# Designs tried in a protein design chat: VHH binders against q9p7j3. Part 250

Target 1, 174 residues: q9p7j3
Amino acid sequence: MILPLFPETQVHVFVYENVSNCAAIHEQLISQNPIYDYAFLDAATILYKKQVYSAIIRALEDRRDEQMKTKTIHSEVILSLSPKTEISSAFRQFSMTKKSKNIVVVKIDSKLTEEEEFERLDKLVEGNRVEFSDEELQKLIDFKVLKKNYKLDPSTLENPLASILSSIALRGYS
Below, E stands for the ipSAE of ESMFold2; O stands for the ipSAE of OpenDDE; V2 stands for 0.75 times the mean of E and O plus 0.25 times the DockQ between their complexes.

## First folded at step 19 (VHH)

Design ic10 (framework vhh_5c3l_4; at its last read DockQ between E and O 0.92; V2 from the best seeds 0.88)
Fold by OpenDDE, last read:
Structure ic10 (fold): chain B 174 residues (1-174), chain A 120 residues (1-120)
Amino acid sequence: as target 1 above (174 residues)
Amino acid sequence: QVQLQESGGGLVQPGGSLRLSCAASGFTFDDHAMSWVRQAPGKGLEVVSDIAWSGGRPYYADSVKGRFTISRDNAKNTLYLQMNSLKPEDTAVYYCARHNKYGIHDRDLRGPGTQVTVSS
């Protein structure tokens, strides 16, 4: 996918369910294996495609402005999902864990087609790829976690998307 | 081998100041955003402050805003925490922590810590 505001940047997003090797992936990320240079998100924390895209856009804007807080564009995506500017909190709340079963994987600056990128990623992730859609994400979400991450209440839950996007967009200003 | 070593802690009276340092080695320092965390007696680990990999964009816990300043010197592989107007509730072991380059949570990567005691 090419974003209109960032035509030079190709973005791919993949969703996996029933992933059996998240612990192994986690270890590789801890060791900072560059082969795993993706944003690995816990799908339990993601409800909408626009949530992911909003974070991606924010991260890309930070990079454009040379204001990335974290070193890699992928870590910045994870940070950008958070309504808070605190790094540890963002990583803790949104990144894949050893216990994750379903994940969303984001690749920025890909030089490959979606299919080619998938073939590479499929060697790293042992799970079932599903469509990156709101419908599939809704099957994987943990609403308790979502409500906690974005401090959603009965009022904001009437329009969760608006609340989430505003939280992402206004991070550091509220 | 990744190493973080905190220093600069000590005993100080309320209202006093301390400057903590964290010496980093065994990795590319400016590849990582950094944090200061602390653990007070009987309490859990608390994030005090963090800073961008290149410096700037600092975060501060509400309890230390206006009193603490985080900074870094990438040429010296050193992280700093200037602590002013110290309070007894700031008493804790302070740790320097490195954030994961790819955005996974790794709160356990920190130095042995330095003791800060604020008491009259």
Scores: ipSAE 0.924, ipTM 0.958, lowest interface PAE 0.4, mean pLDDT 96
Fold by ESMFold2, fold request of step 21:
Structure ic10 (fold): chain B 174 residues (1-174), chain A 120 residues (1-120)
Amino acid sequence: as target 1 above (174 residues)
Amino acid sequence: QVQLQESGGGLVQPGGSLRLSCAASGFTFDDHAMSWVRQAPGKGLEVVSDIAWSGGRPYYADSVKGRFTISRDNAKNTLYLQMNSLKPEDTAVYYCARHNKYGIHDRDLRGPGTQVTVSS
């Protein structure tokens, strides 16, 4: 997909449920295998499409401004999901772990169509692709994790979108 | 083999200064954001500071803001922590830590640490 603010940048987002090989993917990422250069997010931390798109936009803005903290645009997306600029907590809270069951996978600067990128990614991920939609994300979220990551009050848990997007937008300013 | 080796710790009096160094080898240093992490006696790990792969955009824990300065020299593969106005509560083992290039969490990529003791 093409983001209006970055029309030259092709982005694809995939959601997989029931992933059986997160430990193997994790080992490839630790080994820094460039075939795995995607943002691998734990779906338990993602409730909205806009949450992911806001983090992507923030990472692309930081790249444009030569302000990236991390080396790859994909790791910068992971950092950008966090309300804090501290790298260790962002990676711990939002990245896929060996124990993750469901994942959101982001590819930025893709030279492939969505289906071509899916065919490549599907060789790496052993799980079932589902639609990247708020409806599917709501089935995979862990609200306890969401509340903790964004410091949500019980009063905001019914419709937390504005609080989450504000946390992403105000990163580094609060 | 990835290696991180801290140095520069020691015993100092309150109000003193130390400069920690971390020599990195066995990997492309400027592919990685870096951090200093400390463990005080009887406490868990605390991230003291981090710094972008390029040497900018530092983060500091509230407990050290204004007193500590993180920096790096990518030509020398070295990370630094300048520690000023040291307090007894800064007593800890200080570790240099490397962040994964692709954003996966792996805090086992740290050196053996250097002891800093702030005492009269």
Scores: ipSAE 0.813, ipTM 0.916, lowest interface PAE 0.7, mean pLDDT 91
ESMFold2, look of step 19: ipSAE 0.808; ipTM 0.913
ESMFold2 (binder alone), look of step 19: mean pLDDT 86; pTM 0.876
OpenDDE, look of step 19: ipSAE 0.902; ipTM 0.946
ESMFold2, look of step 20: ipSAE 0.751; ipTM 0.893
ESMFold2 (binder alone), look of step 20: mean pLDDT 86; pTM 0.877
OpenDDE, look of step 20: ipSAE 0.896; ipTM 0.943
ESMFold2, fold request of step 21: ipSAE 0.809, 0.808; ipTM 0.911, 0.913
ESMFold2 (binder alone), fold request of step 21: mean pLDDT 86, 86, 86; pTM 0.875, 0.876, 0.876
OpenDDE, fold request of step 21: ipSAE 0.923, 0.922, 0.920; ipTM 0.958, 0.958, 0.956
ESMFold2, last read: ipSAE 0.808, 0.811, 0.802; ipTM 0.912, 0.913, 0.909
ESMFold2 (binder alone), last read: mean pLDDT 86, 86, 86; pTM 0.876, 0.877, 0.877
OpenDDE, last read: ipSAE 0.921, 0.918; ipTM 0.957, 0.955

Design ic11 (framework vhh_5c3l_4; at its last look DockQ between E and O 0.92; V2 from the best seeds 0.85)
Fold by ESMFold2, look of step 19:
Structure ic11 (fold): chain B 174 residues (1-174), chain A 120 residues (1-120)
Amino acid sequence: as target 1 above (174 residues)
Amino acid sequence: QVQLQESGGGLVQPGGSLRLSCAASGFTFDDHAMSWVRQAPGKGLEVVSDIAWSGGRPYYADSVKGRFTISRDNAKNTLYLQMNSLKPEDTAVYYCARHSKYGIHNRDLRGPGTQVTVSS
């Protein structure tokens, strides 16, 4: 995918369910293996495609403006999902853990087609790819986690997208 | 070996100041955002402040905002915390912590900590 504001930047997003090797992937990320340079998100925290795209756009804007807080664009996407600028809470709340079952994986600056990137990623992730769609994401979300991460009350749980996107857009200003 | 070593703690009267230092070795320091984390007696860990890999964009907990200043010197592989107007509530062990380059959360590298005691 090409975002209009960032026409030189190809982005791919993949969703996997029933992932059996999150602990192994986690170890590779801790070991700083560059083959694993993707954003690995816990799908329990992601309800909408627009949630992910908004975080990607925010990270790319920070890169453009030389304001990235974290070293890689992928770690910056993880930070950008959080309503707060505090790094530890963002990584704790949104990144894949050793115990995650379903994940969303983002690749930014890909020089490959979506299917070519999938072929590489599929060698790393032991799970079942599903469509990156609001319909599939809604099957994988944990609403208790979503409520906690974005401070949603019962009225905002009726229309959580606007609240979530506002939180991402207002990060650091409230 | 990968190490973080804090120093500069001690006993201080309320209203006083301390400057904490954290020396980093065995890894590429400026690949990592850094934080100061504290643990008061009988309490869990609280993130006090963090700072970008490049030395900008600090975060401060509300309890310390305006009193504490985080900084880093990437040429010296050192993280700092200037602590002014200290209160008894600031009494804690202060840890220097490294954040993951690739954004995975873990019990990331931190030092053994330095004790800060503000007289009650």
Scores: ipSAE 0.757, ipTM 0.897, lowest interface PAE 0.9, mean pLDDT 91
Fold by OpenDDE, look of step 19:
Structure ic11 (fold): chain B 174 residues (1-174), chain A 120 residues (1-120)
Amino acid sequence: as target 1 above (174 residues)
Amino acid sequence: QVQLQESGGGLVQPGGSLRLSCAASGFTFDDHAMSWVRQAPGKGLEVVSDIAWSGGRPYYADSVKGRFTISRDNAKNTLYLQMNSLKPEDTAVYYCARHSKYGIHNRDLRGPGTQVTVSS
């Protein structure tokens, strides 16, 4: 996918369910294996495609403006999902864990087609790929976690997308 | 081997100041955002502050805003925390922690800590 305001940056997003090797992936990320240079998100924290794209755009804007807080664009995507500027909170709330079963994987600056990138990533992730859609994400979400991460209340739950996007977009603004 | 070593802690009176340092080795320092965390007696770990990999964009807990300043010198592989107007409630063991380059939560990499005690 090409984003309108970032035409030189190709982005791919994949969703996996029933992943059996999250612990192994986690170890590779800890060891900083560059083959694993993706944003690995816990699918339990993602409700909308626009949530993911909003975070991607925010991260790309930070990179454009030379304001990245983290070293890699992918870690910045994870940070950008958070309504808070605190790094540890963002990683704790949105990153894949050893216990994750379903994940969303983001690749920035890909030079491959979606299918080529999938073939590459499929060697790393042992799970079932599903469509990146609101319908599929809705099946994987943990609403308790979502409500906690974005401090959703009964009023904001009427339109959670608006609240989530506002939180991402206005992060750092008082 | 990844190593973090905090220093600069001590006993101070309320209203006093301390400057903590964290010496990093065994990894590429400027590949990582860094943070200070603390643990008071009988309490859990609390994030005090964090800083971007290249410096800047600091985060501060509400309890320390306006009093503490985080900074780093990537040429010296050192993280700093300037603590002014210290209060008794700031008493804790202070740790420096390295954030993951790829965005996973890994709070396990911190130093042995330095004791800060604020008391009359």
Scores: ipSAE 0.909, ipTM 0.948, lowest interface PAE 0.5, mean pLDDT 95
ESMFold2 (binder alone), look of step 19: mean pLDDT 86; pTM 0.876

Design ic12 (framework vhh_5c3l_4; at its last read DockQ between E and O 0.88; V2 from the best seeds 0.87)
Fold by OpenDDE, last read:
Structure ic12 (fold): chain B 174 residues (1-174), chain A 120 residues (1-120)
Amino acid sequence: as target 1 above (174 residues)
Amino acid sequence: QVQLQESGGGLVQPGGSLRLSCAASGFTFDDHAMSWVRQAPGKGLEVVSDIAWSGGRPYYADSVKGRFTISRDNAKNTLYLQMNSLKPEDTAVYYCARHSKYGVHDRDLRGPGTQVTVSS
């Protein structure tokens, strides 16, 4: 897809459930295998499409402004999901782990169609692709993790999306 | 081989200063954001500060804000931590940590650490 504010940047987002090889993927990421140049997110931490897009936009803005804190646009997306500026916290809270079962995968600057990108990614991920939608994300979310990551309370849980987006947008400013 | 080596620790009186250094080798230094973490006796690992891959955008734990300054020299493959106004509570082993280029957690590369002791 194309984001309105970044018309020259193609973005693809994929959701996988019942992934059996997250540990193997994790090791490839640690070893910096370039064919794994995606943002691998734990789906348990993602509730909304807009949450992901908000992080993507923030990362792209950081890149545009030459203010990326992490080296790659994909790592910056992971950082951008966090309400905190601390890197370890962001990676710990939002990145795919060896024990993850469901993941959200983000590709930025893709030169391929969504279908072509999927074919590439499908060789790396052993799981079932599902639709990238709020409905599907809602099935995979761990609300305890979500509440912890964004410090949601009964008041903010009345409108979790607003709270999450505010946290992402105002990271380091409040 | 990937390697980090911290130095500059020692014994200092409260209110004193130390400057820690971390020498990196075996990898592309400026491909990685870096952190200083510390572990005091009987306590868990605590992130002290982190810095962007190119420098800047530093994070500081509340306990060290205004007293510590993180910096890096990518040409020298070196990370620094200037510690001023040291307190006994800052006593710990300080580690230099490399963050994953691709944003994964669980395994941050760290050096063997350097001991910082603040005592009268």
Scores: ipSAE 0.922, ipTM 0.955, lowest interface PAE 0.4, mean pLDDT 96
Fold by ESMFold2, fold request of step 21:
Structure ic12 (fold): chain B 174 residues (1-174), chain A 120 residues (1-120)
Amino acid sequence: as target 1 above (174 residues)
Amino acid sequence: QVQLQESGGGLVQPGGSLRLSCAASGFTFDDHAMSWVRQAPGKGLEVVSDIAWSGGRPYYADSVKGRFTISRDNAKNTLYLQMNSLKPEDTAVYYCARHSKYGVHDRDLRGPGTQVTVSS
């Protein structure tokens, strides 16, 4: 897809459930294998499509303004999901771990169609692709994790979208 | 072989200053955001500060804001922490840590640490 503010930037987002090889993917990311240059997010932390798109937009704005904190646009997306600017907590809280079971995978600056990018990604991920939709994300979320990551009150947890999006948009203004 | 080596710790009076250095080798230094992490006696790890790969956009813990300054020299592969107005509660082992280029959490990417003791 193409975001209106960034018309030259093609973005694809994929969701996988029941991933069996997160430990292997994690090892490839630690070893800096460029074939794995995607943002690998733990789906237990993602409830909404808008959550992911807001982080992508924030990362792209930081790149445009030469304000990226991390070296790759994909690691910047992971940072941008966090309500705080502190890097280690963002990676710990939102990134795929060796123990993750369901993941959201983001590719920015793709030169491929969605199906072509899927064909490449599917060689790397051993799991079942599902639709990137609020309906599928709701099945994969861990609300305990969501509450902790965004410090949601019990009252906002019933409809947390606005609180989450505000945290992403206002990051660094506190 | 990836190496991080901290130096510059020591014993200092309250109100004093120290400058910590972290020498990095075995990897492309400016591919990585960096941080300082400390462990006070009997406490867990606290992230003190971090800095972008380029040397900008620092984060500071509230406990050190306005007193500590993180910086880096990418030509020398070195990370720094200038610590001013030191307090007894700043007593800790200070660790230099490298953040993953691709955004995974990696707890084994820190140096052996340098002791800072703030005491009369």
Scores: ipSAE 0.811, ipTM 0.915, lowest interface PAE 0.7, mean pLDDT 91
ESMFold2, look of step 19: ipSAE 0.796; ipTM 0.907
ESMFold2 (binder alone), look of step 19: mean pLDDT 86; pTM 0.879
OpenDDE, look of step 19: ipSAE 0.906; ipTM 0.944
ESMFold2, look of step 20: ipSAE 0.774; ipTM 0.896
ESMFold2 (binder alone), look of step 20: mean pLDDT 86; pTM 0.878
OpenDDE, look of step 20: ipSAE 0.910; ipTM 0.946
ESMFold2, fold request of step 21: ipSAE 0.803, 0.796; ipTM 0.911, 0.905
ESMFold2 (binder alone), fold request of step 21: mean pLDDT 86, 86, 86; pTM 0.874, 0.877, 0.875
OpenDDE, fold request of step 21: ipSAE 0.921, 0.920, 0.921; ipTM 0.953, 0.953, 0.954
ESMFold2, last read: ipSAE 0.798, 0.804, 0.802; ipTM 0.910, 0.911, 0.910
ESMFold2 (binder alone), last read: mean pLDDT 86, 86, 86; pTM 0.875, 0.876, 0.873
OpenDDE, last read: ipSAE 0.920, 0.921; ipTM 0.953, 0.954

Design ic13 (framework vhh_5c3l_4; at its last look DockQ between E and O 0.93; V2 from the best seeds 0.86)
Fold by OpenDDE, look of step 19:
Structure ic13 (fold): chain B 174 residues (1-174), chain A 120 residues (1-120)
Amino acid sequence: as target 1 above (174 residues)
Amino acid sequence: QVQLQESGGGLVQPGGSLRLSCAASGFTFDDHAMSWVRQAPGKGLEVVSDIAWSGGRPYYADSVKGRFTISRDNAKNTLYLQMNSLKPEDTAVYYCARHSKYGLHDRDLRGPGTQVTVSS
């Protein structure tokens, strides 16, 4: 996918369910294996495609403006999902864990087609790929976690997308 | 081997100041955002402040805003925390912690800590 405001940056997003090797992936990320240079998100924290794209756009804007808080664009995507500027909170809330079963994987600056990138990633992730859609994400979400991460209340739950996007977009603004 | 070592803690009176330092080794320092966390007696770990990999964009807990300043010198592989207007409630063991380059929650990489005691 090409984003309108970032035409030189190709982005791919994949969703995996029933992943059996999250612990192994986690270890590779700890060891900083460059083959694993993706944003690995816990699918339990993602409800909308626009949530992911909003975070991607925010991260790309930070990079453009030389304001990245984290070293890699992928870690910045994870940070950008958070309504808070605190790094540890963002990583804790949105990153894949060893116990994750379902994940969303983001690749920035890909030089491959979606299918080529999938073939590459499929060697790393032992799970079932599903469509990146609101319908599929809705099946994987933990609403309790979502409500906690974005401090959703009964009023904002009427339109959670608006609240989530506002939180991401206005992070750092008082 | 990844190593973090905090220093600069001590006993001070309320209203006093301390400057903490964290010496990092065994990894590429500027590949990582860094943070200061603290643990008061009988309480859990609290994030005090964090800083971007290249410096800047600091975060501060509400309890320390306006009093503490986080900074780093990547050439010296050192993280700093300037603490002014110290209060008794700031009494804790202070740790420096390294954030994951790839965005994992990795709080396990911190130093042994330095004791800060604020008391009359």
Scores: ipSAE 0.909, ipTM 0.947, lowest interface PAE 0.5, mean pLDDT 95
Fold by ESMFold2, look of step 19:
Formats: sequence, structure tokens, C-alpha cells
Structure ic13 (fold): chain B 174 residues (1-174), chain A 120 residues (1-120)
Amino acid sequence: as target 1 above (174 residues)
Amino acid sequence: QVQLQESGGGLVQPGGSLRLSCAASGFTFDDHAMSWVRQAPGKGLEVVSDIAWSGGRPYYADSVKGRFTISRDNAKNTLYLQMNSLKPEDTAVYYCARHSKYGLHDRDLRGPGTQVTVSS
């Protein structure tokens, strides 16, 4: 996919459910294996496609403006999901953990088609690919986690999209 | 061989200043955002400040904002914390911490810490 403000940047997003090897993936990321240079998100924290796209856009804006806090665009996506700029909490709240069951995986600056990128990723992730859609994400979300991460009240939880997107877009301005 | 070593702590009176340093070795320092984290006696860990891999975009906890300044010198592989207008509540062990390059939370990537005590 191509974002309007970033026409030379190809992005792919994949969703996997029932992943059995998150601990192994986690070890590869800790070891800084560049084959694993993706954003690995815990799907329990992601309710909307727009949530992911908004974080991608924010990370790309920070890269364009030479304002990235983290070294890779993928770790910057993880940071950009958070309503705060504090790095430790963003990584704790949104990254895949050893115990994650379902994940959202983002590749930015891909030189591959979606299916070629999937073929690479499928060798790394032992799980079942599902569609990147609001319908599938809703099956995987943990609303208790979402409420905590974005400080949503009960009325906002019914339709939280605007609150979440404003948190991402306005991060660091309050 | 990955090492973080804090220094510059000590005993200081309220209103005083200290400058903490953290020497890093055994890894590519400018691949990593860095933090100062503190633990007061009997309390949990509090992130005091963080800074981008390049030295910009600092975060400060509300409790220290306006009084503390984080900085880094990537040529010397060193992280700093300038602490001004110190209060007894700032008494803690201060740890230098490294953030994961690929975005995972790593709970064990910090130094042994340096004690800061603010007391009359």
C-alpha cells in the first residue's frame, strides 16, 4: 500500500492469529536479527486498521522531519501508537511479548509485493494469517487493555475510534 | 560485555545540583534510545527521562520537568542527567537504561545504578 503523503513508501500489514512461536520471535528481536526488522504488535491492543495506519503516518512524519526517537521506522511505529512519548511504556503496552497469541506485523519500505513479503514473514511466524480488517481485529482485541492504553471512559468505549486517533495524532503536543 | 556504568551520585542538600553520567560499552550506542530510571527506597521503578538515539526529543516525568535535563554524547558513548533544584523526594538509586533497537521492552538492560541522597 502507498500512503498519499509518502508516495515512495510501500507498506504491508499482516495479521496472524494463534501464533505458537512468539517467544522465539521475541528472542530474535532481542538478538537484533535484521531478518526480523518488522513492527511486531500485540493484536490485543489493536482495534482498527486506522489505528495502525495513523501510527505509521506519525512515524513517517517524524522520520521526514528527522525527529525519530528510536532507530528503526518499525520501532517508531510501536512508539507512535502510544498517547505519550515515553518510550518504555509504549514498548511495554503495544509490542508483541513472549506470551502474545495474536499479532499485527507491519513492514515499511518494502521492496516486495504483498505476497512476496508474506512468503518471507510466513517462514518466521508460526500462526494462521487472517485478513487485516476491522472485522478480524475486533475478534482479537482485549477491550480492557485498549481502555487502559488510551484511558477511555465507558461512553468512548462504544465508539473509541476518534479518541484513539486523536491520541496518536496529537502525541507530544499536550 | 554489554555494559552501562553510572557515576556522579552522592549526598547533596535540598536545592543543590548533581550531574550523573553513564558510560556505555560493548554495543552500538547510537542505535539505542536511552533512559534514566530511578527507584526510591521501598518504591517501584520510575522512568525519569528518556532521549532519542540522536540526542533529541526528550521526555521528562512530571515530577522532574523543568529541573532535570537529559543529554547524550554519541562520540563518547555517554548519557547524562543534569539534576537541579533537588528535593528530598528525588532521593533514589538512578539507573541508566538502554531501549531495544527493534522495539521490545527489555527489563534487564540497565546499569548497577548510582545513589542520590538529598537531605539536610
Scores: ipSAE 0.766, ipTM 0.898, lowest interface PAE 0.9, mean pLDDT 91
ESMFold2 (binder alone), look of step 19: mean pLDDT 86; pTM 0.876

Design ic14 (framework vhh_5c3l_4; at its last look DockQ between E and O 0.86; V2 from the best seeds 0.77)
Fold by OpenDDE, look of step 19:
Structure ic14 (fold): chain B 174 residues (1-174), chain A 120 residues (1-120)
Amino acid sequence: as target 1 above (174 residues)
Amino acid sequence: QVQLQESGGGLVQPGGSLRLSCAASGFTFDDHAMSWVRQAPGKGLEVVSDIAWSGGRPYYADSVKGRFTISRDNAKNTLYLQMNSLKPEDTAVYYCARQSKYGIHDRDLRGPGTQVTVSS
């Protein structure tokens, strides 16, 4: 897809469930294998499409403004999901782990169509692709983790999306 | 192989200062954000500060804001932590840690640590 404020940047987002090789993917990321240059998110931490898009937009804005804290746009997307400025905390809270079962994968600056990119990514991820939708994300979310990551309370849980987007947008402004 | 080596720790009185250094090798230093973490006796690891790959606005734990300053010299592959107005509660082993380039949690990449003791 193309974002309105970033027409030169093509973005693809994929959701996989029942992934069996997260540990192997994790090792490739540790070794910095360039073919794994994606943002690999734990689906247990993602509730809304707009949450992901908000983080992508924030990362792209940081890149535009030369304010990226991390070296790659994909790591910056992961950082951008966090309400905290601490880098390690963001990675710990939102990144795929060796034990993850369901993941959200983000590709920035893709030169391929969505289907072409999927064919490429499908060689790396051993799982079942599902639709990138709020409905599917709701099936994969861990609300305990979500509440912890964004410090949601009974009042903010009435409209979690607003709270999440505010946290992402206002990171560093407190 | 990835190597990190901390130095500059020691014994100081409350209100004193120390400057820690971390020498990095075995990887492209400016591909990675870096952090200082510490472990006090009987406590878990705490992130003290982190810094972007190119510098920028660092993160500081609330307990050290205004007292500690993180910096880096990418030409020398070195990370620094200036610690001023030290307190007894700052007593800990301080570790230099490399952040993941692709954004995964990888806290195991630390040096052996340097002991900082603040005592009267």
Scores: ipSAE 0.697, ipTM 0.855, lowest interface PAE 0.6, mean pLDDT 94
Fold by ESMFold2, look of step 19:
Structure ic14 (fold): chain B 174 residues (1-174), chain A 120 residues (1-120)
Amino acid sequence: as target 1 above (174 residues)
Amino acid sequence: QVQLQESGGGLVQPGGSLRLSCAASGFTFDDHAMSWVRQAPGKGLEVVSDIAWSGGRPYYADSVKGRFTISRDNAKNTLYLQMNSLKPEDTAVYYCARQSKYGIHDRDLRGPGTQVTVSS
């Protein structure tokens, strides 16, 4: 898709459930294999499409303004999901791990159609693709993890969207 | 041969200063954000500070903010930590750590560490 403020930037987001090879993907990321240059997120941390898009927008704004902390736009998306600027915490809390079962995968600056990018990604991920939708994401979320990651109290946990989006938009200022 | 080597630790009195250095080799230094991590006796690891690949946008733990300054020199492949107004609570082994280029967490590269001891 194309974001209005970034008209030349094509973005694709995929969701996989029941992924069997997260450990192998993790090894490739450790080895810095450029074929794996995507943001691999643990789906247990993602409740809304807008959560992902807000992190993408924040990462693209930081790139535009020459303020990226991390070297790749994909690692910057992972950082941008966090309410804090501390890099190690963001990677620990939001990235896919060797033990992850469901993942959200983001590709920014794609030169391919969604179908073509899926074909490439499907060679890397052994799992079942599901729709990138709030309906599917809500089946995969871990609310204990979400509460911890965004410091949600009981009043915000019932409808946490505004609190989460505010955390992403205001990171570093609040 | 990817390596990180810390130096500059030692014994210092409360209120004193130390400057830590971390020499990096065997990888593209400016592809990576960098951090300083410490482990006090009997404690877990604490991220003290981090810094963008380009040398900006530092993070500081609340316990050190205003007293410590992280910096890097990408031409020399070196990370620094200026530590002022040192307190006994700052006593720890300090590690230089490389952050993942592709944004994963788990046992990333860090050096063997340098001991900082703040005592009367």
Scores: ipSAE 0.779, ipTM 0.903, lowest interface PAE 0.8, mean pLDDT 91
ESMFold2 (binder alone), look of step 19: mean pLDDT 86; pTM 0.868

